# Ledger of designs, part 6: VH-VL binders against o97563

Target 1, 195 residues: o97563
Amino acid sequence: CSCAPAHPQQHVCHSALAIRAKISSEKVVPASTDPADPQKMIRYEIKQIKMFKGFEKVNDIQYIYTPFDSSLCGVKLEANSQKRYLLTGQILSDGKVFVHLCNYIEPWENLSFLQRESLNHHYHLNCGCQITTCYAVPCTISAPNECLWTDWLLERKLYGYQAQHYVCMKHVDGSCSWYQGRLPLRKEFVDIIQP
Below, E stands for the ipSAE of ESMFold2; O stands for the ipSAE of OpenDDE; V2 stands for 0.75 times the mean of E and O plus 0.25 times the DockQ between their complexes.

## First folded at step 1 (VH-VL)

Design u6 (framework fv_umesolerbart)
Fold by ESMFold2-Fast, scan of step 1:
Structure u6 (fold): chain C 195 residues (1-195), chain A 120 residues (1-120), chain B 107 residues (1-107)
Amino acid sequence: as target 1 above (195 residues)
Amino acid sequence: EVQLVESGGDLVQPGGSLRLSCAASGFTFSSYSMNWVRQAPGKGLEWVSFISSSGSTIYYADSVKGRFTISRDNAKKSLYLQMTSLRAEDTAVYYCARLSYYKGSHFDYWGQGTLVTVSS
Amino acid sequence: EIVMTQSPATLSVSPGERATLSCRASQSVSSNLAWYQQKPGQAPRRLIYGASTRATGIPARFSGSGSGTEFTLTISSLQSEDFAIYYCQQYNNWPLTFGGGTKVEIK
């Protein structure tokens, strides 16, 4: 199984859902109700802590499904743990929430402050921007709504400094540029209490 | 306001060594690739060296390879160029320059430059 | 290495006239070309990137054109502050290379 590199913003934009959850248990299940189908999946029972995307299709998610085999991009998650995960995924035609190795799956503790903030406010609002991965020089924009992603080129990392600390943000004229969030005062609380 | 301030330029004899520094302010230094570009008196611009934002990727012009070493200290917001085995041909104003993050490998901000003179 | 050649070396122009500067690459650089302005005793200033895109704050009288190996910087209605040396730079391949410069001076 191989995955094309994708920025966290692209994962959120291209996924049907994004949630924060703990994994309660795992179970091997048939891939379909057809007894002749030998393919298996792993079904993880989750405890959903927060939903960032997917409200229009589902409210509460009890189970997520992933292929059993790593060759089919099956993902292994740590069950019966206090570990919190950010999970992105798709909703299949039968209503199952499907997650695979090429989705954005990250321990919550590994996310930067900007990434945590962007899940709530920035990523989904800026899906009109195009993020293009730079693999070699030259690497130049081909459209005004394009942001160049250089973590692979400069750090040989899937998620380097740029992925952790920048959002490709759309301006009112339709162009996009990298935005580096600063640590804000807790605006919501301060503005309500001490405007 | 983005500022780059070079220092360390001096008169040096051939074969000598010198260390240049560039102090950055007004932007998140650790997010940008940095370069040294030089200009001999009365001549044009010549790219010298590149260092990525993390410091893991480094390039040198053939004319300085093996003699110059680029480095950075992100905590101190500083860029360095260690020069050894200096030659008369290395006499130039040395500029610290920032690569544009968004729009390709061109220079959006330059320092004022520091003069290195190699002469006996 | 890609060799950048600028012509003419010196261009004498009166204020209000049009100046046209050429830059030629020894092999194709696509549209990966920038133009810089340098005044005596000062660091270079970015004018154009991507062959034709003006940098923020650069007046509309500056325009760039070209692709591949032939590029032009045009300054319409030259102002007194435009007398400087202009450099082209390719960023298609490492090492990055600059042209020799064109000096725009008062006639």
Scores: ipSAE 0.000, ipTM 0.433, lowest interface PAE 18.2, mean pLDDT 83

Design u7 (framework fv_umesolerbart)
Fold by ESMFold2-Fast, scan of step 1:
Structure u7 (fold): chain C 195 residues (1-195), chain A 122 residues (1-122), chain B 107 residues (1-107)
Amino acid sequence: as target 1 above (195 residues)
Amino acid sequence: EVQLVESGGDLVQPGGSLRLSCAASGFTFSDYEMNWVRQAPGKGLEWVSFISSSGSYIYYADSVKGRFTISRDNAKKSLYLQMTSLRAEDTAVYYCARDSGSYFDEWYFDLWGQGTLVTVSS
Amino acid sequence: EIVMTQSPATLSVSPGERATLSCRASQSVSSYLAWYQQKPGQAPRRLIYDASTRATGIPARFSGSGSGTEFTLTISSLQSEDFAIYYCQQYNDWPPTFGGGTKVEIK
């Protein structure tokens, strides 16, 4: 299983759905109706759903599906617990909601307050912005609607401070820049953004 | 004994300022997100402000944004609300309320103080 | 902002009878709804959270149900100490919002 790095905002923008849910049960099921197909999936029954994206395509979600094996990007979720998950995913041709390791999947408690706010109010409105991952210096914008994502460069983390505390927001003139809401600025972070 | 005790409520003139305090005891204050919730005389409850356990994340109701400032001192186990430019509509009992502690953004409240009355009148 | 509407505004129920209180959200709040009891001169007390989970120490006669936009608080056998105003509150979307309250009078 191999996934290209993507910012939480990109996951929400590029996924067919984004929801918060609790997992009530799990069941191993065949991957297809073909009895010769040995591949399995895990079907999770979900409850207490809040939908951030996808309500135009799916009216009611009872189950989500993921590959059984981690080598096929299968996701393991805790069933019959009070843990809530943010789940992003695809809607398959037969209407099944499909989730795998390359989607944005996170225990809700691991999300920052700005990320939770952004799921409701910011991410979907700013999908016109381009987020570009910086792997090395120099790293400069190539278009006005571009925000440079530096968590990997500066922290060697997929989701560092910038991913947790900033949203790439579109301005009236079509340009984009990082927005941090009402969060207090840390000295280290200010020094990185504003020389 | 797990409790929250508010103080600082008073009669103030419109345009005035007032600082409310809330003292926590019986639990680890630094582990909990805290809120101010108000209730005008004879009316319902209105959420006013939120502060995270570390003090890093702060949110306000639109009705008080720019006029009120929430803060906390974890060493003193105290929550504060600095109110400025007070209006008659701010007249209310102000409650200190503790988030349930289940999740960072689940703003339902398991512990409330007794409230402190703020009256804004000329 | 999600608007919460409670009905009826006032409910008169005899001791021992069932009381049913309604709470409606202007848009779906899933199951992220709490109920509070406020007695005259006192602070609110949490009764129910996650729409149907009873808080620790709350008597079994209190039960919550519903999901999405329609919620109900039921008191199966009203006691004299249940005279109070009851508020619902959503916490699905920021900011958290409360209903206008239902006053339960024993009569």
Scores: ipSAE 0.006, ipTM 0.523, lowest interface PAE 9.5, mean pLDDT 84

Design u8 (framework fv_umesolerbart)
Fold by ESMFold2-Fast, scan of step 1:
Structure u8 (fold): chain C 195 residues (1-195), chain A 121 residues (1-121), chain B 107 residues (1-107)
Amino acid sequence: as target 1 above (195 residues)
Amino acid sequence: EVQLVESGGDLVQPGGSLRLSCAASGFTFSDYEMNWVRQAPGKGLEWVSFISSSGSYIYYADSVKGRFTISRDNAKKSLYLQMTSLRAEDTAVYYCAREGYYDSSGYFDYWGQGTLVTVSS
Amino acid sequence: EIVMTQSPATLSVSPGERATLSCRASQSVSSYLAWYQQKPGQAPRRLIYDASTRATGIPARFSGSGSGTEFTLTISSLQSEDFAIYYCQQYNDWPPTFGGGTKVEIK
């Protein structure tokens, strides 16, 4: 399975839903009602903690579905734990919530302060901005509403510092630029002993 | 245990200046965003100013912008509010308040006891 | 700025009864809402954050609910020490803004 790179903002903008949830259990289920179809899916029972996007389409999400095989971009989530996940995904025609490896799926504790803030304040308001990934030089803006994403160019990472700490924000004149948030990074782990 | 102790409140004439201090103890001061929140006598709470843990980001309420300056000294574990061009409407108890640490900041998990600033003739 | 409106301004309830306090935002604040308790002559104390998460040390009788523009703080069995003014505060948009407060009086 291979995924086109997308900034967290693009994932939220292009997904049908974004939620914070715990995984209660897992079960292997058939991919379809056709008994001749050998494909399987994993059904995760979730405990939804918070919804950031999707209120208009779904309420009380109990299950999410993902392909069984990792070659089909199936995702493996830790069930029966206190781990919280940010899950983005799509809603299928039959109402099932579908997630796969190419969605933005991240343990909540791995999200930066700005990402947590942006799930509520910034991402959905700035979906009109264009984020363009820079893979090589030269890399220049082609439109005023464009932000250049340089994590791959500078850090050789899909989600480097820029993805974790910047949102592409639209200004009154219609142009967009990177916004680092109102706050610097906070400590992620409250029990850290500091020098 | 977490403690925030404000000082510097006084009676001052309109147009005057005053500096408030907040001494922090019981936590790593340099890890936390700090705020000033005020409360006029018999009235509700009003946010005044914000400073990030490093001091790099600073925000003010429109009512005090250009007149008040927030600052911090992480080595001394102290927060300050320099007030100039004071007006009668600035009369209030000023609270030093710490933002929540882990996630969903913008709410205040610990408050000091407050220091009273009275602006009158 | 987002305007927060609390109702009622004053609520009189007997000890042991349920108290329900309302907070309304002029526009959606998602779940980024906190509740504070202020006793006479004291600084505010946090009770609830993220609309429904109880702060450490806060008794189980306090609970918060709601999202978007309508929020409720419930005290399931009011005690004498719960006499206080309660403030809601949004932190979805800058600046953070507070409601006008609801004074809970023991009947």
Scores: ipSAE 0.005, ipTM 0.469, lowest interface PAE 11.2, mean pLDDT 84

Design u9 (framework fv_umesolerbart)
Fold by ESMFold2-Fast, scan of step 1:
Structure u9 (fold): chain C 195 residues (1-195), chain A 120 residues (1-120), chain B 107 residues (1-107)
Amino acid sequence: as target 1 above (195 residues)
Amino acid sequence: EVQLVESGGDLVQPGGSLRLSCAASGFTFSDYEMNWVRQAPGKGLEWVSFISSSGSYIYYADSVKGRFTISRDNAKKSLYLQMTSLRAEDTAVYYCARDQGYSYGEFDYWGQGTLVTVSS
Amino acid sequence: EIVMTQSPATLSVSPGERATLSCRASQSVSSYLAWYQQKPGQAPRRLIYDASTRATGIPARFSGSGSGTEFTLTISSLQSEDFAIYYCQQYNDWPPTFGGGTKVEIK
């Protein structure tokens, strides 16, 4: 299974659902009601702690579903633990909440303070911004609402410092730029990649 | 260990002002939302104010809106409550309380409280 | 705001007996309900969160149950240190609100 890079903000903006939850149990279930269908899924029973996105489509989520096989991007979550997860996902036509490896799935303790705050306040308000991944130089903005994401270029990481400590925020004129919250002022990377 | 220590409580006349402080230790203060919760003598608990981890989002109980100001200094690991136009009904022990870090308004740690008395 | 109502206001129980405390919400709070214990002159202490999950270090004799609008805190085999005031609190809807408290006292 292979996933296109996406910033945490893009995961929240492009997912139908974002929640914080504990995993109570797991069960292997058929992928469909057709007995001839050999495909399996894992159904996780969850205890939903908070919903950040999805209020319009679901109220209380009791189960989430993921493919059984890792080759089909199935995700493995720890059941019966004190671990709390941030889960992003889709809502299928039959109402099932579907989560896979290419969604943003992170133990809550691994999230930065800005990411925790952004889930409640910043990400959903700034979905009008475009985050563009930089793979090589030169890398320059092509639109005023664009933020350049340089973790791959500078750190060779999917989620580096920029993903963990910046939000692409929309200004009143419709333009976007990186916002770091109350952290100390640091040099932005835009001057490094513009010839 | 997680500790929250309040200070600043005093006797104040109606219409007066007072600033409360809460010193945090034993955890990464900048990762947690903080609250003030009060308790009038012989009465129950009442939520007063909330501040997000960065300080960007602030909420107040209707009873204190326009009179109280919550703030924080993450570098000093301190939470503040500036109280103005104090009324007799504001007499209470004021507790500093930490959100558990998973949902708003659920308090996993509390300070010992500081008493504010508004009386002539 | 959501109004939380606790009953009874005072519960008289002998050591070793079971105590059952009730909490009712004016509208559904799902499972977003916590219980706190407060002893005279002390700050509240968290006992239960998410309606039924014991906080770290809380003895097994404390248990919570319920969902929606009806919640119960049960203390099996009450110990001398359990005589205190107990508060329920919802955190499903803003602002967070507390019940009026139930005082558990020696019979």
Scores: ipSAE 0.000, ipTM 0.448, lowest interface PAE 17.0, mean pLDDT 84

Design v1 (framework fv_sotevtamab; at its last look DockQ between E and O 0.17; V2 from the best seeds 0.00; counts 0 for: pae O 9.4 > 2, placed apart)
Fold by ESMFold2, look of step 2:
Structure v1 (fold): chain C 195 residues (1-195), chain A 122 residues (1-122), chain B 112 residues (1-112)
Amino acid sequence: as target 1 above (195 residues)
Amino acid sequence: QVQLVQSGAEVKKPGATVKISCKVSGYTFTDYYMHWVQQAPGKGLEWMGRIDPEDGETKYDPKFQGRVTITADTSTDTAYMELSSLRSEDTAVYYCARGEYDILTGYYFDYWGQGTLVTVSS
Amino acid sequence: DIVMTQSPDSLAVSLGERATINCKSSQSVLYSSNNKNYLAWYQQKPGQPPKLLIYWASTRESGVPDRFSGSGSGTDFTLTISSLQAEDVAVYYCQQYYSTPTFGQGTKLEQL
């Protein structure tokens, strides 16, 4: 399983749903009704705590599905526990909620406060902004609605400081820039200057 | 067991501010909304607002918006309701109440605090 | 806001007899997608907070005696106490949670 890198905001924008949930149980099920199809899924029963995106498509999600095999991007979640997850995913043509390793799926405790705040509306409401990955200098904005994602360049991490503490925000004039505004700033920190 | 314990009764002058606490125990504070409900003497119950303790998101009834601030401190499992610019009409018992998430904007309240009487008298 | 209207405002019932309290909402509180009525009933005794009796219109909360039952759908709901006990003397409120919570004006249940 191989995934294209994406900022958490991009994951939320590209997903059909985003929820905070616990996992109640799991069951291995056939992937289809075709008896000749040997593929299997894991069906997780969930307790939905809060929905951040997906209101227009689903309302109270009882089950999510993922490939059984990790080579097909199946994801393992801890069942029958108090562990909370951020789950992002898609809705299949048959109405099933589908998640896999390339979705943004995290234990809830791993999210920063800015990320938790941003899930309520900031990510979803700013999908008109483009987030462009900057792997090496030089790195420049090619459009006014771009934010440059520099975590790999500066930290060699997929989810570094920008992923955890910034939202690419759209302004009235259609331009976009990184916003961190609801967290206290230490005196040693300064806003990142973009090219 | 689930418990919601509120701070004690208060007597205030018009124009003052009151801050009522609601300390919870017996459940995970950040898994539920915390609501505040007003009951004036001889009157029914009126919803004031709520907070999601996990992320600080609040919603208020427009009747109270601008005068009510609801906060939560997850380090002490305590919610607070602050009502400013007090009027004699604000004399009431104030309850905190626990509500589960529902996709619609309404909630029923399975556990309530004991109530806090606030008396506003010139 | 959804207005909740209870009837009667006051009711006197002999011990052991049936008490019936009605609640009407200005809009349906039945959500068609899940077929649930977003309605709750509370009991409040003097000097005490409200106590949840019924939710989803007809589901009894744990620890509530089986003489309490809820019925109705859409806009018209009923709380029934099948055999009144002395401890049931209280004010009863209905509440919708389909939207911003609103409560009925209350029904005072008295012993005849």
Scores: ipSAE 0.013, ipTM 0.572, lowest interface PAE 7.5, mean pLDDT 86
Fold by OpenDDE, look of step 2:
Structure v1 (fold): chain C 195 residues (1-195), chain A 122 residues (1-122), chain B 112 residues (1-112)
Amino acid sequence: as target 1 above (195 residues)
Amino acid sequence: QVQLVQSGAEVKKPGATVKISCKVSGYTFTDYYMHWVQQAPGKGLEWMGRIDPEDGETKYDPKFQGRVTITADTSTDTAYMELSSLRSEDTAVYYCARGEYDILTGYYFDYWGQGTLVTVSS
Amino acid sequence: DIVMTQSPDSLAVSLGERATINCKSSQSVLYSSNNKNYLAWYQQKPGQPPKLLIYWASTRESGVPDRFSGSGSGTDFTLTISSLQAEDVAVYYCQQYYSTPTFGQGTKLEQL
């Protein structure tokens, strides 16, 4: 399985849902009702703690599905653990929540303070911004609403300093730029502006 | 059953510090935010702040910022609210309350402690 | 902060009669993305903590009698007690949680 690097904000924006959850149990299930289909899925029973995105589509998520095989980007999560995850994923046509290795899935403790705050206050409000991954120099914006993500280029890390400490914010004029949060106090008490 | 049990009434002098506890039971302490709300005698309710017991992340109302400290002990399922530099106007009942979440900044409160009266007088 | 204003400040209603309490927010607490109103109602009796009655403007909390109902959207909300009972004498608060939580000043409901 190979995934294109993406900023956490972009992951959230491109996902149908984002939740904080515990994994209660796991079960191997058929991918379909067709007996001729040998494909398997792992069904995780989850305990949803909080939803950051997807509330308009689903209220409470009990199960999430992932491919059984890692070659198909299946995700292995720790069941029967107190471990909390940030899970992002898609909603399939049958209503099932689907996650794979290329989704932004992280233990909650690995998230920076800004990332945690941004799940509530920033990412979903700034999906009008395009975050472009820089792979080589030169790397330039093609539109005013674009932010250049350089963690891969400069640090050779999937989630470097920009991923941990910056949000691509949309301005009134439609342009976007990186915002580095300092103290959460100011932004936490700002009135929510709906897009 | 969910229960929030607060420590007993306090009498303090101006300038002193008070620390109130809120012990929870009946649910996983780290799954919900714990909030603190102030209610002066005969007055309304004012949100003071909250803590995420999971990671200790806090959020305070600017009115109390600098004087209030909210903490949580996951080993005892207890949240604490400490208010320093007490003033006469801090005389109030203080409530801990479990916050139900949403994607936005706010919460509603489905379970409350019984309240703790703090009296500040010379 | 969003300012919540209740009306009236006090209300006296006879047993069996309808009680109506209004709440107005300085800003809309309706979230367009999910079409939900981030508004709650509480009941507080003397010497007791507030008790959650309604959330999402109109959803009744478990165990709350059917005579309690919430309505409204955007900036104007109403708590209605269809038939006042003696145990309903209390102070009622609205609270928005669209932003940092703020409460109305409260409405004292008395028996006439």
Scores: ipSAE 0.011, ipTM 0.562, lowest interface PAE 9.4, mean pLDDT 89
Fold by ESMFold2-Fast, scan of step 1:
Structure v1 (fold): chain C 195 residues (1-195), chain A 122 residues (1-122), chain B 112 residues (1-112)
Amino acid sequence: as target 1 above (195 residues)
Amino acid sequence: QVQLVQSGAEVKKPGATVKISCKVSGYTFTDYYMHWVQQAPGKGLEWMGRIDPEDGETKYDPKFQGRVTITADTSTDTAYMELSSLRSEDTAVYYCARGEYDILTGYYFDYWGQGTLVTVSS
Amino acid sequence: DIVMTQSPDSLAVSLGERATINCKSSQSVLYSSNNKNYLAWYQQKPGQPPKLLIYWASTRESGVPDRFSGSGSGTDFTLTISSLQAEDVAVYYCQQYYSTPTFGQGTKLEQL
């Protein structure tokens, strides 16, 4: 299983839904109605706490589905615990909510306060911005609506400081730049590390 | 097991500010939204607003927006409702109430506080 | 806002008899994607907070006696008490949660 790198904002923008939920139970189910098909899925029963995206398509989600095999990008979630997850995913043609390893699936406690705030106020409003991952130098913008994502380049992490503390925000003139919540920048050093 | 316990009655003069608390127990505070509902004497129930204790996101009814502030303190599992510029028509019982799922920006309320009477008089 | 209108404003029913309270919404509270009605019913006794009785128009809350039932869909809903008990004397409110929560004006149920 391989996934193209994507910023949390891109995951929210490109997913059909984004929710906060607990996992109540799990069950192995057939992947299709064909009894000769040996493919399986895991069906998780969820307790939905909050929806950030998906209001127009589905609103009462009882189950989510993921492939059984890790080779098919199946995800393993901890059931019957106090653990909360941010879940992003797609809605299949039959109405099933489908999640897999290439979606943004994160224990809620691993999210920064700004990421939690951005799920409510920023990510979905700024989907017109383009986030480009920098893997090497030179790395320069090619369009005014572009924000350069440098976590891999600077920290060798998929989700580093920039992903945790900045949102790529669209300005009135159509340009985009990194935004660090409502707190104004106080020191020159902070400005230097912010693209 | 689930309990919502509100602070005691308040008597305020017109123009004052009142702050009411709602302390929860018996469940994980951050798993549910906390709502505030006003009930004037002999009148029905009016939703004022709500907070997601996990991230502090608030939403208010336009009738109260600008005068109401809802906050939450996760270290003490307590929600607060502050109402400013009090008028005589704000005399009412105020309830905190627990809601689950913000699917279409609406909630039903499964547990309620006992209510706090706020009397506004000169 | 969705306006909720209850009828009647007050009702007197003898013990053991059926009580029926109606609730009408100004627009449909049926969500087509999940086929659920976003409607709840509450009971409020003097000096007490409201108590949830019914949600999703017809689902009875845990611990609520089976004499309470909800029915209806779209814009017209009914709360039925099949056999009135003395402890059922209260004000009853319907509430929609399809959008920003709004309540009906209440129906006062008294013992005849």
Scores: ipSAE 0.026, ipTM 0.601, lowest interface PAE 5.4, mean pLDDT 85
ESMFold2 (binder alone), look of step 2: mean pLDDT 93; pTM 0.952

Design v10 (framework fv_sotevtamab)
Fold by ESMFold2-Fast, scan of step 1:
Structure v10 (fold): chain C 195 residues (1-195), chain A 119 residues (1-119), chain B 112 residues (1-112)
Amino acid sequence: as target 1 above (195 residues)
Amino acid sequence: QVQLVQSGAEVKKPGATVKISCKVSGYTFTDYYMHWVQQAPGKGLEWMGRVDPEYGETKYDPKFQGRVTITADTSTDTAYMELSSLRSEDTAVYYCARSPYEDYGFDYWGQGTLVTVSS
Amino acid sequence: DIVMTQSPDSLAVSLGERATINCKSSQSVLYSSNNKNYLAWYQQKPGQPPKLLIYWASTRESGVPDRFSGSGSGTDFTLTISSLQAEDVAVYYCQQYDSYPTFGQGTKLEQL
């Protein structure tokens, strides 16, 4: 399985739904109605706690589906535990809610306060901003609505401090910049992007 | 500054319905859950339920489910708790209290509203 | 359905002395995924709403004096006031928020 890197904000913006849920049970099910098709999926029965995105398409989600095989990006979730998850995903043509390893799936307890706040207020309002990953210096903006994502460059992590504590927010003039909740932007990011 | 201001004391007859308000200021109403807690005279605290003002999602303690309705009006930053089929044992001070999500303590409380149920 | 039981029901402590209040839950309030205990402590004075003192069993709320501390994990919890001040005379409640929130019956703290 191979996933393109995406910031939590991009995951929320590009997913059909984003929810907080507990996993009640799991069941292996056929991937299709064709008896000759050997492919399987895992169906998780969920207890939906809160919906952040998806109100226009679904009301209450009872089941989510993921590939059985890890080579097809199947995700493993802890069933019948007290663990709460943030789940992002898509709605398939047959109406099934589909999640896979390349979606943003995170134990709720591991999310920062800003990420929890951003799920409610910031992420979906700022989907007009472009987040671009920096892999090396120099790294400079190419458009005014662009925020440079430097977790890989500075921490060698997919989700570092910036992903956990910053939102790419749109200003009145149409430009975008990183916002750390109630704190001003850090000067070190300006030093990296400034010529 | 954060404030939760509740409506004034009420006197009701058995069988009546009471609706108490909790108007908030000093923070973003939709960022926090709003809880309602009952305290009978000289007794402890009992959680009744809560609302998520952003989505209108509610959760009630089974003891109160069926008689309690909790709502939120985001245009006025006001939460409401409506208790129907009042009995003498519902005589209590009712508090609203906020929490960030369900995994935090109740950090700000209203001043309380006394509801007296008597014939 | 989680029952919270406090002990003692009442406690008299001299000014400057240590006060200890215990709280037991009928089942664990430790959330293994984040290793946090979903337990809070409140102070209530006559005619006033409860005031949050401690959350996550041991984290002191902003503005709460250093003499207040919380400890414990799982099912057994303690609130400690290291040096009682006159203003600390109140009823104290523990609360779990791992499921539907429930409170202990309260401990009345009086000056000896």
Scores: ipSAE 0.005, ipTM 0.455, lowest interface PAE 10.4, mean pLDDT 84

